# VH-VL binders against Protein RTF1 homolog (VIP5): the designs that were tried, part 24

Target 1, 136 residues: Protein RTF1 homolog (VIP5), of Arabidopsis thaliana (Mouse-ear cress) (q9c950r261to396)
Amino acid sequence: VPTFEDVKEVTIRRSKLAKWLMEPFFEELIVGCFVRVGIGRSKSGPIYRLCWVKNVDATDPDKTYKLENKTTHKYLNVVWGNETSAARWQMAMISDGHPLEEEYRQWIREVERTNGRMPTKQDISEKKEAIQRTNS
Below, E stands for the ipSAE of ESMFold2; O stands for the ipSAE of ESMFold2 at other seeds; V2 stands for 0.75 times the mean of E and O plus 0.25 times the DockQ between their complexes.

## First folded at step 13 (VH-VL; framework fv_levilimab)

Design q2 (from z2 with heavy chain D99K; at its last look DockQ between E and O 0.92; V2 from the best seeds 0.80)
Fold by ESMFold2, look of step 13:
Structure q2 (fold): chain C 136 residues (1-136), chain A 122 residues (1-122), chain B 111 residues (1-111)
Amino acid sequence: as target 1 above (136 residues)
Amino acid sequence: QVQLVQSGGGLVQPGGSLRLSCAASGFTVSSNYMSWVRQAPGKGLEWVSVIYDEGDTYYGDSVKGRFTISRDNAKNTVYLQLNSLRAEDTAMYYCAREKVGDYRYYYGFDVWGQGTLVTVSS
Amino acid sequence: DIQLTQSPSSVSVSVGERVTIDCKSSQSVLYDSYNWLNWYQQKPGQAPQLLIYWASTRESGVPDRFSGSGSGTDFTLTISSLQAEDAAVYYCQQYYSTPLTFGQGTKLEIK
């Protein structure tokens, strides 16, 4: 089971998504990583979930939106728990902050509750290395 | 065509109850954030309640404990149950959508119903 | 709860002039590098219509004469060349936390 630190190292922030958006490696790099998805608000402010990226969707060119200083029609398909939670999100709704340990614990509980899938430690290690090569 | 059609308003005495309905077409209410916003005659806007796509609900302080937001997914309809009504609840009530279904984001109320008038008077 | 205070409460100006409307928040609405502040226009007899979100981003179809600025607690809506159809009440609205709250409104009248 990946630790919080393992997942944290492969969680991609909004600013990185915007920076890499047009690179040829974007989809290959991002799939299998995590993102913090904004899912509304409470009395305490915005609520985020730690979600696993399954693919990049760009099939509808009419679904354009602003991401930072760019315009795109790319969306992230993400999962929280198992595949029944699959949802397509604007990258503008991804947090630019770091994951919280409570968000990780909620993700673990939801995967267990739904008998979902999670990356192996090896999967995460490979993504961590890919991210590091891209940042160097 | 995306729209929200409201019904259920009217005249009621203090302490009475009403249920407002908001029927959606062109999108699914259970995949969206749905809110009620009211406007007293000659006054500004006041947010009343929200129901999120996964069912969590929140309320404004002035209505908490008296109003209940709910939905019927089979009818694609959002409801606001108004109980223990007061004269101060007299307003035009709007339902509004914030989030677009399969292409998800949430930054503002982009679709509004036509409004229904609730008048609380003895 | 976050209170929003608009100024002025009412303004009467001529077509072609520049108008500014201010919105002051009792708490910062800057979070996660976004300002969680919207502007709406409500014409007589109509429901409100979204103009600007995240303080400065125009909604699709909104004319470029409308612009938003500011950060944290102080925000401004600017109409750079007023048109007759801009007569309306304008509201700021925070969507950072529940309860969502609106400013009291600014009535814009055309002379």
Scores: ipSAE 0.802, ipTM 0.910, lowest interface PAE 0.7, mean pLDDT 92
Fold by ESMFold2 at other seeds, look of step 13:
Structure q2 (fold): chain C 136 residues (1-136), chain A 122 residues (1-122), chain B 111 residues (1-111)
Amino acid sequence: as target 1 above (136 residues)
Amino acid sequence: QVQLVQSGGGLVQPGGSLRLSCAASGFTVSSNYMSWVRQAPGKGLEWVSVIYDEGDTYYGDSVKGRFTISRDNAKNTVYLQLNSLRAEDTAMYYCAREKVGDYRYYYGFDVWGQGTLVTVSS
Amino acid sequence: DIQLTQSPSSVSVSVGERVTIDCKSSQSVLYDSYNWLNWYQQKPGQAPQLLIYWASTRESGVPDRFSGSGSGTDFTLTISSLQAEDAAVYYCQQYYSTPLTFGQGTKLEIK
């Protein structure tokens, strides 16, 4: 199973999504990565979940929104646990922070509870390399 | 069309109970965040409670332990059970949606019910 | 709990004038590069309506004479070129943490 550090290295922050939004490689790079999705708040502040990116949805060009200083109609379809949780999120709702170890443990637990799929360490290694090539 | 229709208010004695209802049309309550917000006569807004799309609940300090938010997904309806009522609970009670929905994001209360008056007096 | 204090409590101004309403938070609501603060308008006999979210972003259908500014603990709602229909009570609201809280309101009257 991938470790917390493995997942952390392929978790994409909101600022990176905005930076890469217009690049031809955007969807290929982002699919298979993780994002932290805002799911409300508690007394200790906003709550995030670590979700696995399934694909990029751009099918409704009228659903525009601002992502930092850009306008887009691209949404991330993400999964929590298994495919029945698939949901379409504005990238504006993705955190710009790093994942927490408790968020990782909750992700592992939810995949197990739902008999979902997770990336292998090899899948993550390939994604890390793709991210590194893009940053260089 | 999107709307929230409220019912269940009225006059009640201190220590009594009421159940408020908030029926939604044009969207699914279980896919959104649903809150109750109250306003005492001539006063400002006070947030009372929320139920999140996955069922977690939170309460304002003044009502914690006395009020319970719940929902019935089959009826697409949110409830607020008011127990151990006090004169200070006299207010107009609004239900309100914080949109999450199919194109997921949340920014604030974008849909409000018409309000239901609760009067606590002897 | 986060307390929000609005100033002034009320204001009476003429059509066409500029109005500012301040909201001060007891704790910062700046988190994850966002200010988790909203503004609402409540006209007499009506439920509140969302005007501004994330401190400065206008909700759809809100006229451009409404603008929000500020960060951290200090926020301002500005109404430029006031119209008669803007007579209402205005509330700030934090949605950073539970319990969600509102300012006490600012009553705007037209002279």
Scores: ipSAE 0.724, ipTM 0.882, lowest interface PAE 0.8, mean pLDDT 91
ESMFold2 (binder alone), look of step 13: mean pLDDT 92; pTM 0.936

Design q3 (from z2 with heavy chain V100I; at its last look DockQ between E and O 0.93; V2 from the best seeds 0.77)
Fold by ESMFold2 at other seeds, look of step 13:
Structure q3 (fold): chain C 136 residues (1-136), chain A 122 residues (1-122), chain B 111 residues (1-111)
Amino acid sequence: as target 1 above (136 residues)
Amino acid sequence: QVQLVQSGGGLVQPGGSLRLSCAASGFTVSSNYMSWVRQAPGKGLEWVSVIYDEGDTYYGDSVKGRFTISRDNAKNTVYLQLNSLRAEDTAMYYCAREDIGDYRYYYGFDVWGQGTLVTVSS
Amino acid sequence: DIQLTQSPSSVSVSVGERVTIDCKSSQSVLYDSYNWLNWYQQKPGQAPQLLIYWASTRESGVPDRFSGSGSGTDFTLTISSLQAEDAAVYYCQQYYSTPLTFGQGTKLEIK
């Protein structure tokens, strides 16, 4: 089971998504990583979920939006728990902040509740290394 | 193509109840965030309540405990149950969507119903 | 709760001129590198319409004479080169936290 620190190190911020958006390595790098998805708000402000990126969807070129002054029709398909939660999100809805430990615990509980899958420690290690190389 | 059609308003005595309806066309209510916003005659806008796609609800302080937002997914309709009504609840009530749909994002209320008037008086 | 205060309460301006409407928030709505503030236009007898989100991004179909600026607690809606159809009440709205709140409105009239 990956630790909170393991997941934190492979969580991609909105600013990085925007920076890498047009790079040829974009989908290869971010699939299998995590993102914090904005899912609404409470009295304490915006609520985020820590979600696992399954693929990049660019199948509808007419569904364009702005991401940090760029225009794109790329969306992230993510899951929280299992595949029944699969949803397509604008990258503009991804947080530019670091995951919270409570968001990690909620992710673990939802995977358990739904009998979902999670990345292996090896999967996480490979993503950590790929992210570090790309930040050079 | 995307529409919200409201019904269920009217004149009610203080302490009475009403249920407002908001029927959606061109999108699925349960895949979006749905809110009620009211406007007293000659006054500004006041947010009343929201129901999120997963069913979580939140309320404005002035209506908490008296109003209940709900939905019927089979009818693609959102409701606002107004209980223990007071004169200050007199307003035009709008339902409104935050667009989540198949291309999930939300920034504000992009679709509004036509409004329905609730009048609370003796 | 976050209180939004608009200024002025009303303004009368000629077609072709520029107007600014201010919105001041009782606490910052800057979070996660976004300003969680919207602007709406409400014409007489109509429901409100979204104009600006994230303080400065125009909604699709909104004319470029509408622009938003500001950050944190101080925000401005600017309408350049006014048209007769811009006569309306304008509201700011925060969507940072519940309860969602609106400013009290600014009535824009054409002289």
Scores: ipSAE 0.735, ipTM 0.885, lowest interface PAE 0.8, mean pLDDT 91
Fold by ESMFold2, look of step 13:
Structure q3 (fold): chain C 136 residues (1-136), chain A 122 residues (1-122), chain B 111 residues (1-111)
Amino acid sequence: as target 1 above (136 residues)
Amino acid sequence: QVQLVQSGGGLVQPGGSLRLSCAASGFTVSSNYMSWVRQAPGKGLEWVSVIYDEGDTYYGDSVKGRFTISRDNAKNTVYLQLNSLRAEDTAMYYCAREDIGDYRYYYGFDVWGQGTLVTVSS
Amino acid sequence: DIQLTQSPSSVSVSVGERVTIDCKSSQSVLYDSYNWLNWYQQKPGQAPQLLIYWASTRESGVPDRFSGSGSGTDFTLTISSLQAEDAAVYYCQQYYSTPLTFGQGTKLEIK
C-alpha cells in the first residue's frame, strides 16, 4: 500500500502540467500520476480531492480552454475510488499546491470502500524516477 | 439547448411559506452545481443557496434555517423551500447553473433561469 | 463572509469612451494562484450574464472591449470603446468561499 509520502512524490501540480503540456513525453508521463482536482468550495475555501490519472483525452479539438498562458484541448481522466468515479477534468482545475495528508486518507478510504485499484509501491517508484528524469 | 424554467412565485403574507421550482433541460441538475440568487426590487444580487452534484448544501446567512434547497433527479428539477418569510425576502429569485458536466469546469453561473418574483406583504 | 464593494455606484458615459469599474474585496480572493472573482452584466429586464472569470478571462462570446484585471483584493472591469448595448448593471462576484457574494452593482448609463 503506498504511503502518503509515496503518493506525494508523484502528485503533479498545475504549473508542471502547463510546463510539460507540449512535450512529446507528456501523455506517457502523466498517466499513473496523481493530481489534486478542485471539486467545489466551502466556508473555508476551495475543496480538493486527490485523484489518480488514468489517461489524457484530446479527442475533441473544439473543446479548448486556457491553461496559464497556453490554449489546449487536453483533459485528464481521473479516478478517486474505482472506475465508477471516473471523471474528465480541465487541467486548469488542478491545484498548484501539494497534497494534504487528509486528502490521502480520504483517497485510501474511498479505494477501500469501492474495492478499487491502487498503484503498488513499485509502480510509484518507477513513476518517481520518470518524473525526476524530466526535472533534472 | 440548455435552459432553466422557473415557477412557483407569488404573493404571500409574512410568516408564510412558498416553494420555488427550477426545471432544467439540456443538462442534468445532479451533475452540476445549482444555486439560487435573489434580487430585491431596485437592488443588487444576493446569493441564497447551492446544492452540489454530490448533494452537499450551503446557505447564505440571511436565509439559513428558513430556506431549504433540494432537488428531484427524476424530474430534473431544483427546489427552494421558503419558510418563515419576511418582507425583506421580497425579490426576484433566479436559479443558476455552474457547469461541471463532462468537461468538469465551474468558473461561474453560466446559465440562469428567467426569474420568479416573490412578494412578501401583509 | 467576504464582502465586495464596487465603485462607482453609477456612471454615465458617451458611446466610444472608456469606462472602468472597481471592485474591492474585504479579504484576498487570491488562492492557489487564481483570483476567484467574476464579473456579470445584467441588462434591463434580464437575468445576469457571465462576462469575466478568474478576474481576467473572458467568457465565450464576450467582445474584446471587455477586460478584467487586478489581484488579491482590488479588481477592475474595463470597457473600451463603449457601445450603446453596454448599458447595464455590472456586478463583481467572489467564488472563493461560501457564502458566495456579489458587489452591490454599478449602473452604467449611456449619455
Scores: ipSAE 0.714, ipTM 0.879, lowest interface PAE 0.8, mean pLDDT 91
ESMFold2 (binder alone), look of step 13: mean pLDDT 91; pTM 0.936

Design q4 (from z2 with light chain S33T; at its last look DockQ between E and O 0.93; V2 from the best seeds 0.75)
Fold by ESMFold2, look of step 13:
Structure q4 (fold): chain C 136 residues (1-136), chain A 122 residues (1-122), chain B 111 residues (1-111)
Amino acid sequence: as target 1 above (136 residues)
Amino acid sequence: QVQLVQSGGGLVQPGGSLRLSCAASGFTVSSNYMSWVRQAPGKGLEWVSVIYDEGDTYYGDSVKGRFTISRDNAKNTVYLQLNSLRAEDTAMYYCAREDVGDYRYYYGFDVWGQGTLVTVSS
Amino acid sequence: DIQLTQSPSSVSVSVGERVTIDCKSSQSVLYDTYNWLNWYQQKPGQAPQLLIYWASTRESGVPDRFSGSGSGTDFTLTISSLQAEDAAVYYCQQYYSTPLTFGQGTKLEIK
């Protein structure tokens, strides 16, 4: 079971998504990583969920939107828990902040509740290395 | 193509009840965030309530405990049940959409219904 | 709760002039690098329409004479060359926390 620190190291922030958006390695890099997806708001402000990136969808070129200073039609399909939670999100709705331990605990509980899948520690190690090579 | 059509308003005495309806076409209400916003005659806008795609609900302080937002997925319709009505609840009530379910984002209220007048008076 | 105060409450101006409407928030709505503040236009007898979100981004189909600026607690809507059809009430709205709240509105009239 990956730890909070393991997941934190492979969580991609909005600014990194925008930086890598047009690179040929983009989908290969970010599939299997985590993102914090905005899911609404409370009295204390915007609320985010820690979600696992399943794939990048760019199949409808007419669905354009602004991501920081760029325009794109790329969307992230993400899961929270299991595959029945799969949803397609604009990357503009991804947080530029770091994950919270409570968000990690909520993710763990939802995977358990739904009998979902988790990345292995090996999967995470491979993603850590891929991210490091890209930042070099 | 995307449309919100409202119904269910009218004149009611203080303490009475009404149910407002908001029927959606061109999108699925259960995949979106849906809100009610009201406007008293000659006054500004006041947010009333929201129902999120997963069913969580929130309310403004002035209506909490008296109003209930709900939906019927089979009819693709959002409701606002108004109970224990007061003269201050007299307003035009709008339903509004916040996000698009299949290509998800939520920037603000992008689609509004035509409004339904509720008048509370003796 | 976050209170929004608009100024002026009303303004009467001629076609072609520049109009500025201010919105002040009782607390910052800057979060996660976004300013969670929207602007709406409500023409007589109509539902409101979204003009600007995240303080400065125009909604699709909104003419470029409408622009938004500001950060944190202080925001401005500018109409750079006013048209007769712009007669309306303009509302700012914080989109940061529940309960969502609106400014009291600014009525824009054409002389």
Scores: ipSAE 0.734, ipTM 0.890, lowest interface PAE 0.9, mean pLDDT 91
Fold by ESMFold2 at other seeds, look of step 13:
Structure q4 (fold): chain C 136 residues (1-136), chain A 122 residues (1-122), chain B 111 residues (1-111)
Amino acid sequence: as target 1 above (136 residues)
Amino acid sequence: QVQLVQSGGGLVQPGGSLRLSCAASGFTVSSNYMSWVRQAPGKGLEWVSVIYDEGDTYYGDSVKGRFTISRDNAKNTVYLQLNSLRAEDTAMYYCAREDVGDYRYYYGFDVWGQGTLVTVSS
Amino acid sequence: DIQLTQSPSSVSVSVGERVTIDCKSSQSVLYDTYNWLNWYQQKPGQAPQLLIYWASTRESGVPDRFSGSGSGTDFTLTISSLQAEDAAVYYCQQYYSTPLTFGQGTKLEIK
């Protein structure tokens, strides 16, 4: 089971998505990473979930939007728990903040509740290395 | 195309009940966040309630415990059940969408129904 | 709850003039690098319509004469070169926390 630190190191912030958006490696790098998705509001403010990126959808060029100073029609398909939660999000709705340990614990509980899949520690290690090569 | 059509309002005495309906076309209510916002005659806007795509509901303090938001996915319709009505509940009630849909995003209320008047008097 | 206070409460202005409407939030609505502050226009007899979100981003179809600015707690809607169809009540609205709240409104009348 990946630890919070494991997941945190492969959680991609909105500013990084915007930075990498036009790179040829974007889709292969970002698939398998995590993102924090804003899913609504509560009395204490915005609610976020840690979601696992399954793929990048760019099949509808009419669905354009602004991501920071760029225009794109790329969306992230993500899951929380299991595959029945699959959802397609604008990257503008991804947090630019770091994940919270409570968000990680909620993700673990939802995977357990739904008998979902999660990346192995090896999968995460490979993503960490890929991210490091891109940044170094 | 994309629209919200409301019904179910009317005149009711204090303590009474009504159910408001909001029928959607051109999108699926269960894939979106749906809210009710009301406006007393000559007054400003007040958020009343929301139902999220996964079914969680939240209410404004003035209506909590008396109003219930719900939906019927087969009819693509959102409801607001108004119970224990008071004179201050007299208002135009709007249903509104936050477009979360299949291409998820939300910024505010982008589609509004035409409004349904509820009058509580006696 | 977050309270929003608009000023002025009413203004009467001629076509072609510039109008500024202010909105002050009782606490910051800056979160996750966005300002979660919207502006709505409600023309007489109509439902409200979203004009601006994230404090300064115009909704699709909103004319360039509408612009929003500000951050944190202080926000401004500016309408440059007013048109007759701009007669309406304008509301700011915070989208940071529940209950979602609106300012009390600013009535814009055309002389």
Scores: ipSAE 0.640, ipTM 0.865, lowest interface PAE 1.3, mean pLDDT 90
ESMFold2 (binder alone), look of step 13: mean pLDDT 91; pTM 0.932

Design q5 (from z2 with heavy chain V111Y; at its last look DockQ between E and O 0.91; V2 from the best seeds 0.78)
Fold by ESMFold2, look of step 13:
Structure q5 (fold): chain C 136 residues (1-136), chain A 122 residues (1-122), chain B 111 residues (1-111)
Amino acid sequence: as target 1 above (136 residues)
Amino acid sequence: QVQLVQSGGGLVQPGGSLRLSCAASGFTVSSNYMSWVRQAPGKGLEWVSVIYDEGDTYYGDSVKGRFTISRDNAKNTVYLQLNSLRAEDTAMYYCAREDVGDYRYYYGFDYWGQGTLVTVSS
Amino acid sequence: DIQLTQSPSSVSVSVGERVTIDCKSSQSVLYDSYNWLNWYQQKPGQAPQLLIYWASTRESGVPDRFSGSGSGTDFTLTISSLQAEDAAVYYCQQYYSTPLTFGQGTKLEIK
């Protein structure tokens, strides 16, 4: 079971998504990473959820939006818990902040509640190495 | 085609109750954020309540404890139960969708119902 | 709770002119590098319609004569080259936190 620190090291922020979105390695790199997805608001402000990226969807070129100063039609399909909650999000809805331990605990509880899947520690280790190779 | 069709308004005495309905077509209410917004005659807009796709609810301070938002997913309908009504609750009540859609994002209320007038009169 | 105050409360302007409407928030709505502030247009007898989100981004189908600007606590809606159909009440709205709140509205009349 990956720890909070394991997940934190492979959580990608909005600014990195914007930096990498046009790179040839983008889709291969991002699949299997985590992102914090904005899912609404409460009295305390915006609410984020730690989600696992399953794939990048770019199949509808008419669904364009701005991400920082770039225009894209790439979306992230993410999962929280199990595959029945899979959803396609604009990268503009991804936080530029770091994950919180409570968000990690909520993710763990939801995976357990839904009998979902998690990356293994080996999966995380491979993703960490892939991210390190692409940073420059 | 997205539609929000409202019903359930009318005239009621102070202290009374009403239930407002908002029937949706062209999208699924349980996959979106649904709100009620009201407007007193000749006045501005006041947000009343929201129900999120997973069922969390929030309320404006002026209605907290008296109003309840709910939904019936089988009927694709959102409700607002208005209890302990006061004269200041007299308003046009709108249901509104915050568009989360299949290409998920949320920026604001993109579809509004036609409005339902609630009059609280002694 | 976050209060939004609009000015002016009312304005009467001729077709083709430029108008600005200000919105001031009691607390910053800048968070995570976004301004969580919308603008709506409400024509007589109609429900409101979303005009601008994230302070400066036009909703699909909104004419380019509408623009939004500002950050943090101070925001402006600008209508350039006013048209007769722009007669309406305009509202700012924060969507940073609950309760969601609207400004009191600015009535725009064409003279």
Scores: ipSAE 0.716, ipTM 0.870, lowest interface PAE 0.7, mean pLDDT 91
Fold by ESMFold2 at other seeds, look of step 13:
Structure q5 (fold): chain C 136 residues (1-136), chain A 122 residues (1-122), chain B 111 residues (1-111)
Amino acid sequence: as target 1 above (136 residues)
Amino acid sequence: QVQLVQSGGGLVQPGGSLRLSCAASGFTVSSNYMSWVRQAPGKGLEWVSVIYDEGDTYYGDSVKGRFTISRDNAKNTVYLQLNSLRAEDTAMYYCAREDVGDYRYYYGFDYWGQGTLVTVSS
Amino acid sequence: DIQLTQSPSSVSVSVGERVTIDCKSSQSVLYDSYNWLNWYQQKPGQAPQLLIYWASTRESGVPDRFSGSGSGTDFTLTISSLQAEDAAVYYCQQYYSTPLTFGQGTKLEIK
């Protein structure tokens, strides 16, 4: 079971998504990472969930939006527990902050509740190395 | 085509109750964020309540404990139950959508119903 | 709760003129590198329409004469060359936290 620190190291911020958006390696790099998805707001402000990226969807070129200083029609398909939670989100709705431990605990609980899949520590380690190589 | 059709308004005495309806077509209510926003005659907009796609609800302070937002997913309809009505609840009530849908995002209320007038008077 | 105060309360201007409407928030709505503030237009007899989100991003179909600016607590809606159809009441709205709140509105009239 990956620790919170393991997951934090492969959680991609909005600014990184925008930076890598046009790179040919974008989807290969981002798939298998985590993102914090904004899902609404409460009395204490915006609510985020820690979600696992399954793929990048670009099938409808008319679904354009602004991501920082770029225009794109790429969306992230993410899961929060198992495949029944699969949803397609604008990357503009991804947080530029780091994950919170409570968000990690909520993710673990949802995976357990739904008998979902999670990455292994080895999967995380490989993704961390891929991110580090790309940041050079 | 996206459409929000509202009903259920009318005249009611103080202390009375009404139930407002907002029937949606062209999108799924349970996959979106749905709110009620009201506007007293000659006044500005006041947010009343929201129901999120997963069912969480929040209320404005002036209506908390008296109003209840709900939905019937089979009818694709959002409701606002107005109880213990007061003269200051007199307003045009709008239902409004934040489109989360299949291409998920939320920015603000992108689609509004036509409005339903509620008048609370002796 | 976050209070939004607009100024002016009303303004009467001629077609082609530039109009500014201010919105001041009782606390910052800057969070996660976004300003969680919208602008709406409400024409007579109609429901409101979203104009601007994230403080400065125009909604689809909104003419480029509408622009939003500001950050934190102080925001401005600008109409750079007023058209007759722009006569309406304009509202700012924060969507940072519940309860969601609107400014009191600014009535724009054509003289």
Scores: ipSAE 0.761, ipTM 0.891, lowest interface PAE 0.7, mean pLDDT 92
ESMFold2 (binder alone), look of step 13: mean pLDDT 91; pTM 0.934

